# Designs tried in a protein design chat: VH-VL binders against q0aze0. Part 471

Target 1, 268 residues: q0aze0
Amino acid sequence: MKIILVNNRFKENTEKKAQEIAGQLSALNVEVIIDNGLDEPYAGTVDFIMVLGGDGTMLRAARRYGQRAIPVLGVNMGTVGFLSNIEINELAEYLPLILREEYSLEARMMLEVAVFQQQSLLTRVFCLNELLLRSNSPRMLSFALEISGQKLEPYRGDGLIVSTTTGSTAYSLSAGGPIADPQLDAFIVTPVASHIINKRPLVVSPEREISLHLLEEREAIIGIDGQIKMDFGAENRVLIKRAPHPLLMVNLKAKPFFTSIDRSLQRQ
Key: E = the ipSAE of ESMFold2; O = the ipSAE of OpenDDE; V2 = 0.75 times the mean of E and O plus 0.25 times the DockQ between their complexes.

## First folded at step 22 (VH-VL)

Design RB25 (framework fv_inotuzumab; at its last look DockQ between E and O 0.65; V2 from the best seeds 0.00; counts 0 for: pae E 2.03 > 2)
Fold by OpenDDE, look of step 22:
Parts: sequence; structure tokens; C-alpha cells
Structure RB25 (fold): chain C 268 residues (1-268), chain A 123 residues (1-123), chain B 112 residues (1-112)
Amino acid sequence: as target 1 above (268 residues)
Amino acid sequence: EVQLVQSGAEVKKPGASVKVSCKASGYTFDDYAIHWVRQAPGQGLEWIGVINTYTGDTYYRRKFQGRVTMTADTSTSTVYMELSSLRSEDTAVYYCARDESYFDYLSGTFDYWGQGTLVTVSS
Amino acid sequence: DVQVTQSPSSLSASVGDRVTITCRSSQSLVYSEGSTYLSWYLHKPGKAPQLLIYDVSRRLSGVPDRFSGSGSGTDFTLTISSLQPEDFATYYCLQATHFPITFGQGTKVEIK
């Protein structure tokens, strides 16, 4: 068995714990690779991914490995989040199950984000939570939204979020988006500070495609999962689709979403 | 308008402790982490540590571990840095600085700074 | 710790001059999907430091376009295309790819 441990460079404890866990797993004849984000993603075949940290760490792991259809376990390390399944102090208890592959998987839809310069592809990224288009200045943006070729009225505001249902409890929620069942596949399109007061979020079928571009000569920024940033101008287009592969999240411990949502949200 | 307002200058004896506050306003408090940076006389900027206001996680530079404690009060949108066992070498202007956070992720970019707090450690 | 070395430590220049400051890190500052956490700050005595450039080349809103950042990996540059009177200050680069976060030692830009 080969396992990738993904930890958080921003949290020293995760690095230390990753080393400890690596030692324990090695003693059990498990090959371990530690990914702290400082190197390229491991290109070889692996059987399991363990994420040590919070939701941000999980998002990074998802972007790096989500397309590979590898089971991903979130191990929470002292933070509140929606994407961890067990606590770090529970790992020893569940480790035998992991090694025996006795766990369930929950598929979570990811976004495929393609950014173009004219007709040329600049980058393609898979992400678990959301794409954010925002102004790079105090001024509002004017941008066009198309859904499967249907042109909506131009948006004017600080920006726009296209989120998965997984991401519904992240930035989209702060922007007034709905909380969505993570077992549901859908896009959530949430305006950010629209000049139209009653501009409502859209829940869109994952079978549709979403495209965005600016209607003015201004500079904007595309943010992905709050971690990746790139410049976005008038000559750029972004195309959002459902990723061809979902993230396979490991379910070792029952964690009912709706019964725990209040507790998680109260801390925000 | 985003503002970070720090507490006033402090004069302390060696061995004492100092607690500097950084009150944030003009933005959602727990969407940003707060770093602490100091500058001793004639020296450059030195990173001390960071507190994630959302997760409560802290990360201290090793040289300060055991002496520094960072805390956040969401009810008052205030972050505190306490430095104990003060030495003359701790004499510096201390700054708090805002850093965009996303769960346990930090951007590592200090876009807004407090005005600074002079801490003088003298016998 | 990752060492960040700025060059020069100081320089004298006149208004209108092109100024270039270099920052070199002991390790690559590339993280994850290619993000590079390198930023530049301006610091004047008695004032708080000010962010100029982040993510190597991203200019903060409100920062004049005479400021630009470039580089990759371990070598980074801050350029002031035409120095203005208000630009005389000490400049710092900062890396946040590796913890602990570290600053360069600073570059003092003085009037000639």
C-alpha cells in the first residue's frame, strides 16, 4: 500500500504529525509520501490520500490529486470544517480499517475551470469549492454570464462565485448563497455585492456550462478555492464545467451534514 | 475602510511581559489572519508569528516559542500579542498586519498594517 | 529557515531614475500549483510598511504603475521605472512560501 500524506505548510503541527504518521505507517510496511505543497504532486500510483489539516488543505489536495480517483480522507487537526471525516486523535482507531480498505466513499463533484486568452487555453484547473471572479479595484465590474449558450443580463457588482454544492458552505455562503446538500451535484452561481439588490443566486444543473467574460476594459482576478489567483482581463474568458471525475472522499465515521451544520456555522 | 489600530507605546523592565493589541475594523474579522512583525532599531523587519482568526491556529517563529502568545477576540475584533521574559533585544516597533485567510490557508501577503507599537525594554 | 537576500543593501538615485532591487531566496518559493508567495513592501521611518507587490508581480490596487515585480523560483526583482520623491524609502521583500516567514534585509533607496 502507498499513501500520500498531505499537510499544511501554514501549520507546523501538521508537518510534525505527518512525519510521525509516516513513521507509523512505514513500520506497517506502508509506503508513505509526504506532500507539503513544496514539490510537484507525486506522479506515481497511490492507493490512499490522507489530508492532515483543515478544509483549505483538503482543497489543495483535491486540486492536486482529485482527478486521479484516489480515496481522500480528511483528518481534522483542531479546526472547524466541513471536509474532514475524523479527528487526528481518532486516526489510530481507524487506521486498521484504512489498511484493510474497509470504508465507504462519497463522490463530490468538482469544477473544471478553463481560462482562455481569446481562443488559446491559458490554464485548466480542477477545484472542489469555487471559482471567484472579483474586481481588482474598488470599482464594480461589468461582466457577462452565459449558461449553456443562454446569455443572461449583464452583471454589475464586485464579482461572481461559481461554486459546487460542497463549496456552498464556503465563500458562496458568505455572499448570500444557499446551503446545498453535498450529495447533490449542482452549480451555485452567487453574485458578490451586485448593484441589483434582489439579484438571486442560481442553482444550475451540472450538465450545463458556465462562461464568464468582462464587458469592460478593467482588470479583475480569478480566485480558485481561495488559494489560486490569476489576472483576468477583457480578452479573457472562463469556462466552467463539471469535472469529469469527482473527488472520492473517504467516509470512515458517520458525519451527518445537516445535524452538524449548525454547530459548524456557529463558529463562523 | 480597513484599519488596524494598535495599542500605545510600552516601557518595560527586563523579565516583564508586554501585551500589544491590534483592533481590526472595516472588514470581516475572521476572514483574515493577523501577523506580527517587529523592527528593532537599526534592523530590518522580523516576522514573529501569525494567528488565524478563523481556526484559532497560531504559528510562532521558533526563537519566540515559549515567550509569545497570540490570541484573538472575535467579539471585539481584536488580536493580542503577548511577549514574556522581555529582554533589551526585544526593544522594537511591533506591527500587526492583515493576511487573507481561507479556512486553514493563509495567503502570506500583508496588505494592511497597524501603525506600530513601540516597546522599550530598559533597566 | 529560508534565507532571503536583497541587493543592494542601499543605493543612491535621482528622481526619474530607474531603480532595480533584487531578492534571492535560498530555496524555491514555488508552492503547490505554481503559486509563489513573494511580496514587496515600502517602509518609511515612523510609518507602517506598505504593500506594493504580491505574488511576485501583482500590483496592489492604488500602487502606481511605475512599480513592477518580476522573477521566478529563487530570483525576484522589484523595479521602479521612474523614481519619484515619495519613493525614497527602505524596501523589503518577503517570502511566505516557507515557514517561518522571512524578510529580506532591506534596501534603502536614498536621494543622490
Scores: ipSAE 0.831, ipTM 0.923, lowest interface PAE 0.6, mean pLDDT 94
Fold by ESMFold2, look of step 22:
Structure RB25 (fold): chain C 268 residues (1-268), chain A 123 residues (1-123), chain B 112 residues (1-112)
Amino acid sequence: as target 1 above (268 residues)
Amino acid sequence: EVQLVQSGAEVKKPGASVKVSCKASGYTFDDYAIHWVRQAPGQGLEWIGVINTYTGDTYYRRKFQGRVTMTADTSTSTVYMELSSLRSEDTAVYYCARDESYFDYLSGTFDYWGQGTLVTVSS
Amino acid sequence: DVQVTQSPSSLSASVGDRVTITCRSSQSLVYSEGSTYLSWYLHKPGKAPQLLIYDVSRRLSGVPDRFSGSGSGTDFTLTISSLQPEDFATYYCLQATHFPITFGQGTKVEIK
């Protein structure tokens, strides 16, 4: 059995714990690859991904490995988050179940984001939470939103968020979007400081394709999961659709989403 | 509007401790880490460390390990940096700065800064 | 620790001059998905540092287009195409791909 162990690059205790876990797994004839983001993602086949950290570490793991259909377990290091399943002090208890593959999987929709210049594809990335289009100048944006070829009336404001249901508790929430049950597949389209009356958040079928382009020359940025940035200008267009594969999140322990909603609202 | 407002200047004797506050407003406090940076007279900028404001997790530059403690109070949206066993070399302006990335993903891009707090250590 | 070396340590220039400042890292600053956590700051006495450029070349909103950043891997450059009176300051590069985060030693840009 081969496992990728994803951690972050700045917390020494997490690195030591990752090495301890890797040693324990190696003693059980489990091969472990540690990924702190400084090396290229491991390209070979693996059976399982274990994420040691908070939601930000999970987002990076999802972008790197989420399209590979590999089970991903979030292990909380004491950090409050939506994407962890078990606590680090529980790992020994659950390790036999992991090794025997005695767990369920919860699918979480991901976005596929394709950025074009003119008609040429520049890049394609995946994300778990959201795409943010925002102004990169003191001036607001004027931009077009199309949903499956249906052009809405132009938007004017600071930007737009296209979120998964998993991302509904991140930037989308702060911008006034609804909290969504992460077991649903949908796009949530949330305007950021819209100056156009009647531009309300939209909940959109996951079978739709969403495209964005600027209507005026402005400097803009596309943000992915609040972590990756790309320049975006009048020569660009972005196409967003449901990614080919969802993130397969391991469920070993019931996680009470709805009772945790108040914690997310405190972050407002 | 995002703001970081620091506590006022302090004068301390060698061996004492100082606790500098940094109050945040205009954003969701516990979504963003806070870094601390200092500049001694005639010197360049020096990074001290970072705190994840929600978890309290910290990473300190080695030369400050054991003398610095960073804490966060989410109820008041305030971070604190305490530096103990002060020496004359610790005379500097101390800045807090926000990491533009959130959660436990740090880009180390400091988009907003406090106004600075002068700490003077003299006999 | 990753060393970041800035040059020159100081320079004298006139309004309208083109100014270049270099920053060299002892290790590659490339991180996940092509991110490169190298940023440039302007610092004037009595004021907080001010972010100019992040991710090597991305100008912060509101920063004049006379400021540009370039480079890759270990070698990076800040360019001011036509120096203005408000640009006389000390400039710092910062790397954050590797912890601990480190600043360059600074480049003081002075009036000739």
Scores: ipSAE 0.637, ipTM 0.850, lowest interface PAE 2.0, mean pLDDT 89
ESMFold2 (binder alone), look of step 22: mean pLDDT 91; pTM 0.941

Design RB26 (framework fv_inotuzumab; at its last look DockQ between E and O 0.56; V2 from the best seeds 0.00; counts 0 for: pae E 2.7 > 2)
Fold by ESMFold2, look of step 22:
Structure RB26 (fold): chain C 268 residues (1-268), chain A 123 residues (1-123), chain B 112 residues (1-112)
Amino acid sequence: as target 1 above (268 residues)
Amino acid sequence: EVQLVQSGAEVKKPGASVKVSCKASGYTFDDYAIHWVRQAPGQGLEWIGLINTYTGDTYYRRKFQGRVTMTADTSTSTVYMELSSLRSEDTAVYYCARDESYFDYLSGTFDYWGQGTLVTVSS
Amino acid sequence: DVQVTQSPSSLSASVGDRVTITCRSSQSLVYSEGSTYLSWYLHKPGKAPQLLIYDVSRRLSGVPDRFSGSGSGTDFTLTISSLQPEDFATYYCLQATHFPITFGQGTKVEIK
């Protein structure tokens, strides 16, 4: 069995702890590849991905490995986030189940994001939470949103979020979007500081194609999961679709979603 | 308008503790992590650690491990940094700073800073 | 810890001068998907530091065009194309790719 162990770069002694876990797994004839984010993603085939860290580390793992249809387990090394399944001190208890592949999988929709310069594809990236279009200057943006070729009234404001249901509890929530059940597949389109009062968040079928472009020359940024940033200008457009493969999250221990969101609900 | 307002200057004896507050306003408090940075007299800037204001998770520079405690109070939009077992070399201006990334990405980019709090440790 | 060394430690310049400050790290600052967590700050006596440049070359919204950042890997540069009266300050680079976060020692830009 070969696994990738993905590190959290900021957690205390993460390198030492990852090496300790890798040693324990190797003693059980499990081949371990450590991904601390400093090297290129492992290119070979693997059976399982273990993420040591919080939701931010899971987002990196999802972008690197989510389209490979490999089971991904979130292991929290502190306070439990939305994407972790077990705690680090429980790993020894659950390791036999992992090795025997005795777990269920929960599929989480991902976004496929294609950025163009005029008619040329510049890049294609995947994300688990959201795409953010935002102004990169004190001046607001004027931009167009199209959904499956249907052009909406122009937007004017600081930007726009296109999120998955998994991303509904992240930036989309802070911008006024709804909390969505992550078992649903949908796009959630949330304006950021819209100067047009009638622009409400939209919940959109995952089968739709979403397109964004600027209507005037401005400096803007496309953000992916709050971690990857790309320049975006009047010569660019972005196309957003459901990704070909969902992230396959391992479920070893039940995590009740609705009781875990009370804090997020209360800050709304 | 984003603001970080820190508590006032403190004078402490060696061996005591100090607790510096950092009150945030003008944004959603628990969307952004808070870092702490200090500058001792005649020295450069030194990173102490950070707190994720949503989860309460902390990340401390090893030098301060065991002496620093950071906490966040969402109801008052305030972060606290407590430094214990104070030494004369802990005399510094202490700053809180907001991490630009919001949902625990932790880019380590500080877009807004508090005004600073002078902590003086003297006999 | 990753060492970040600035050069020069200080310099004297006049309004209108072009100023170049370098920052060299002991390890590569390239992280996942090419992210490079190197930022530049301006710091005046009695004031809090102010962010100018992040991700090597990306200006914070509202920072004047005269500030530019460049570099890759281990070697980075902040350039002020035409120094203004408000630019006399101490400048710091910061790396956040590696734990712990570390600052350069600072570069003081003084009035000639």
Scores: ipSAE 0.573, ipTM 0.828, lowest interface PAE 2.7, mean pLDDT 88
Fold by OpenDDE, look of step 22:
Structure RB26 (fold): chain C 268 residues (1-268), chain A 123 residues (1-123), chain B 112 residues (1-112)
Amino acid sequence: as target 1 above (268 residues)
Amino acid sequence: EVQLVQSGAEVKKPGASVKVSCKASGYTFDDYAIHWVRQAPGQGLEWIGLINTYTGDTYYRRKFQGRVTMTADTSTSTVYMELSSLRSEDTAVYYCARDESYFDYLSGTFDYWGQGTLVTVSS
Amino acid sequence: DVQVTQSPSSLSASVGDRVTITCRSSQSLVYSEGSTYLSWYLHKPGKAPQLLIYDVSRRLSGVPDRFSGSGSGTDFTLTISSLQPEDFATYYCLQATHFPITFGQGTKVEIK
């Protein structure tokens, strides 16, 4: 068995714990690769990914490995979040199950985000939570939204979020988006500070495609999962689709989403 | 308007402790981590540590581990840095600085700074 | 710790001059998906430091366009295309890719 441990550079304890866990796994004849983000993603075949940290760490792991259809386990290390399944102090208890592959998987839809310069592809990224288009100045943006070729009225505001249902409890929520069942596949399109009062978020079928571009010569930024940033101008287009592969999240412990949502959201 | 307002200058004896506050306003408090940076006389900027106001996680430079404590009070949007066992070498202007946070992830960019707090350690 | 070497330590320049400050890290500052956590700050005596450039080349809103950042990997540059009177200060680069976070030694830009 080969396992990737993904840790968080912003949390010292995750690095230490990753080394400790790596030692334990090695003693069990498990090959371990530690990914702290400083190196390229491991290109070889692996059987399991263990994420040590919070939701941000999980997002990074998802972007790096989600397309490879590898089971991903979130191990929470004292943070509040929605994407971890077990706590670090529970790892020893569940380790035998992991090694025996006795767990269930929950598929979570990811976004495929393609950014173009004219007709040329600049970058393609898969992400678990959301794409954010925002102004890079105090001025509002004017941008066009198309859904499966249907042109909506131009948007004017600080920006726009296209989120998965997984991401519905992240930045989209702060922007007034709905809380979505993570077992549901859908896009959530949430305006950020729209000049139109009470402009409502859209819940869009994952079968559709979403296109964004600016209607004026202004500087904007594309943000992905709050971690990747890229410049976005009038010559750029972004196309958002459902990723061809979902993230396979490991479910070792029952974590009822709706039962615990109030408790989790109270801290936000 | 985003503001970080720090507490006033402090004069301490060696071995004492100092607690500097950084009150944040003009933004959502727990969407940003707070870093602490100091500058000793004639020296450059030195990173001390950070606190993630959302998760409560802290990260201290090893040099300060054991004698620095950072805390956050969400009810008052205030972050505190306490430094104990003060030495003359701790004499410096201490700054708090804002860093955008996304769960347990930080941007690593200090976009807003407090005005600084002079801490003088002398016998 | 990752060392960040800033050069020069000081320089004298006149208004209108092109100023270039370099920052070299002991290790690559490239992180996941190519992100590079390198930023530049301006610091005047008695004032708080101010962010100028982040993510190597991104200019903070409100920062004049005479300031620009470039570089990759381990070598980074801050350029002031035409120095203005208000630009005389000490400049610092900061890396946040590796912990602990570290600053360059600073570059003092003085009036010639």
Scores: ipSAE 0.811, ipTM 0.918, lowest interface PAE 0.7, mean pLDDT 94
ESMFold2 (binder alone), look of step 22: mean pLDDT 91; pTM 0.939

Design RB3 (framework fv_inotuzumab; at its last look DockQ between E and O 0.78; V2 from the best seeds 0.83)
Fold by ESMFold2, look of step 22:
Structure RB3 (fold): chain C 268 residues (1-268), chain A 123 residues (1-123), chain B 112 residues (1-112)
Amino acid sequence: as target 1 above (268 residues)
Amino acid sequence: EVQLVQSGAEVKKPGASVKVSCKASGYTFDDYAIHWVRQAPGQGLEWIGGINTYTGDTYYRRKFQGRVTMTADTSTSTVYMELSSLRSEDTAVYYCARDESYFDYLSGTFDYWGQGTLVTVSS
Amino acid sequence: DVQVTQSPSSLSASVGDRVTITCRSSQSLVYSEGSTYLSWYLHKPGKAPQLLIYDVSRRVSGVPDRFSGSGSGTDFTLTISSLQPEDFATYYCLQATHFPITFGQGTKVEIK
């Protein structure tokens, strides 16, 4: 069995814990690869991914490995989040179940994001929480949104968020979007500081394709999961659709999503 | 709009401790980590460590591990840095700086800084 | 620890000059999906440092367009295309790809 341990680059204790876990797993004839983000993603076959950290660490794991249909377990290292399943101090208790593959999987929709310059594809990336289009200057943006070829009235404001339901509790929520059940597949399209009153958040079928482009020359940025940034200008457009594969999240321990919402909302 | 206001200058004797505060305003406190950077006289900038205000996680440069403690009080939007066992070499201006965070992710980019707090260690 | 070394350590220049400061890292600063956490700061005595450039080349809103950043991997450059009187300061690069976060030693830009 081959496992990737994904950890947080800014916390030395996470690296030490990853090494300790790797040693324990190696004693059980499990091959372990540690991924702190500095090396290229492991290219070979992997059976299981263990994320040692919070939701930000899970987001990186999802972007790197989510399209490989590999089970991913979030292990909480004392952080706040929606994407961990067990606590680090419970890992030894659940390890036998992991090794016997005695767990269920919850599918979480991901976004496929393709950025073009003119007609040429510049890059294609995957995203678990959201794409953020935002101004990179003091001036607001004027931009067009198309949904499956249907052109909406132009947007004006600081930007736009296209989120999964998993991302509904992240930037989308702060911008006024709804909290969505992460078991639903949907896009949530939330304007950021819109100067047009009728631009309410939209909940959109995952079968749609979403396209964005600027209507005036402005400096903008596309942000992916709050961690990846791409320049975006009048010569660019972005196409967003449901990724071919969902993230397969491991469920070893029941997690009551709806009761945990109150804790997350108290962050203000 | 965004402000980081630090506590006033301190004069300390060798062996003492100092606790510097950094009060944030004009933004959502737990969306940004707070880092501490110092500059001793005639020297460059030196990163001491940081605290993720969302998670409470701390990150200390090894030379300060065991002497520094960083805490955050979300109710007052204030971060504290305490440095113990002070030596004359700890004489410096201490700055807090914010770093956009996204859950446990930090970019390590310091977009707004406090005004600085002079800490003088002398007998 | 990853070392970042600036060059030169100081320079003298006149208003209107093009100024180039380099920052060399002991290890690649490329992180997952190509993110490169290299930033540049301006620092004047008695003032807080000021962020100019982040992610190698992204200018902060409000920073004059005479400031530009470039580079990749281990080699990075801050360029001031036409030096102004307010630009005489010490400049620092910072890497945050690797823990711990490290600054360059600084480059003092003085009036000739």
Scores: ipSAE 0.813, ipTM 0.907, lowest interface PAE 0.9, mean pLDDT 91
Fold by OpenDDE, look of step 22:
Structure RB3 (fold): chain C 268 residues (1-268), chain A 123 residues (1-123), chain B 112 residues (1-112)
Amino acid sequence: as target 1 above (268 residues)
Amino acid sequence: EVQLVQSGAEVKKPGASVKVSCKASGYTFDDYAIHWVRQAPGQGLEWIGGINTYTGDTYYRRKFQGRVTMTADTSTSTVYMELSSLRSEDTAVYYCARDESYFDYLSGTFDYWGQGTLVTVSS
Amino acid sequence: DVQVTQSPSSLSASVGDRVTITCRSSQSLVYSEGSTYLSWYLHKPGKAPQLLIYDVSRRVSGVPDRFSGSGSGTDFTLTISSLQPEDFATYYCLQATHFPITFGQGTKVEIK
């Protein structure tokens, strides 16, 4: 068995814990790779991914490995979030189940974000939570939103969020989007400070495609999961689709989503 | 408008403690981390540590560990840095700075800064 | 700790001059998905530092376009295409890819 441990570069405790866990797993003849983001993602085959940290760390892991259909376990280390399944102090208890591959999986839809310069692909990224288009200045943006070729009225505002249902409890929520059942596959399109007061979020079928482009020469920024930033100008287009593969989240411990909402939101 | 307003200048004796405050306004407090950076006379900028206002996690430079404590009060949108066992070498202007954060992720890019707090340690 | 070395430590220049400051790190600053956490700051005595450039080459809104950042891996540069009177200051690069966050030692840009 081969396991990747993903930790946070700024959280030394996660690094230490990763080393400890690596030692324990090695003693059990499990090969371990530690990924703190400073190296390229491990390209070889692995059987399991443990994410040591919070939701941000999970998002990074998802972007790096989510397309590979590898079970990903969130191990919370002192933070409250929606993406961890067990606590670090519970790992010892569940480790035998992990090694025996006795766990269930929950598929979470991811976004495929493609950014173009005219017709040329600049980059393609898979992400678990959301894409954010926002102004790079205090001035509002004017941009076009298309859904499956249907052109909506031009949008004017600070920005726009396209989120998965998983991401519904992240930036989208702060912008007034709905909380969505993570077992539901859908896009949530949430306006950010629209000049139209009654501009409502859209719940969009995962079978559709979402396209964004600016209607002005002003510069904007594309944000992905709050961690990746890209310049976005008039010559750029972004196309958002459902990722071809979902993230396979490991369920070792029962953690009903709706029961966890209050607990997680209380700390925000 | 984003603002970080720090507490006033401090004069301390060696061995004492100092607690500097940084009040944030103009944005959602727990969407950003706050870091502390100091500049001693004739020296460059030095990172001390930071606090994630969302998670509560603290990140201290090793040389300050055991001597620095950072706390956040969400009710007042204020971050505090307490430095104990003060030495003459701790004489510096201390700055708080905002860093974009997303859950347990920190960018480490300081886009807004406080005006600075002079801390003088002298016998 | 990752060492960040700026060059030069100081320079004298005139208004209108092209100024280039370099920053070299002891390790690559490339992080996940190719992100590089290198930023540049302007600092004047008695004032708070000001962010100029982040993520190597992204200029902060409101910062004049005479400021530009470039580089990759371990070598980075801040360029002022035409130095203005208000640009005389000390400049710092900062890396945040590796813990702990570290600054360059600074580059003082003085009037010739």
Scores: ipSAE 0.865, ipTM 0.933, lowest interface PAE 0.6, mean pLDDT 94
ESMFold2 (binder alone), look of step 22: mean pLDDT 92; pTM 0.948

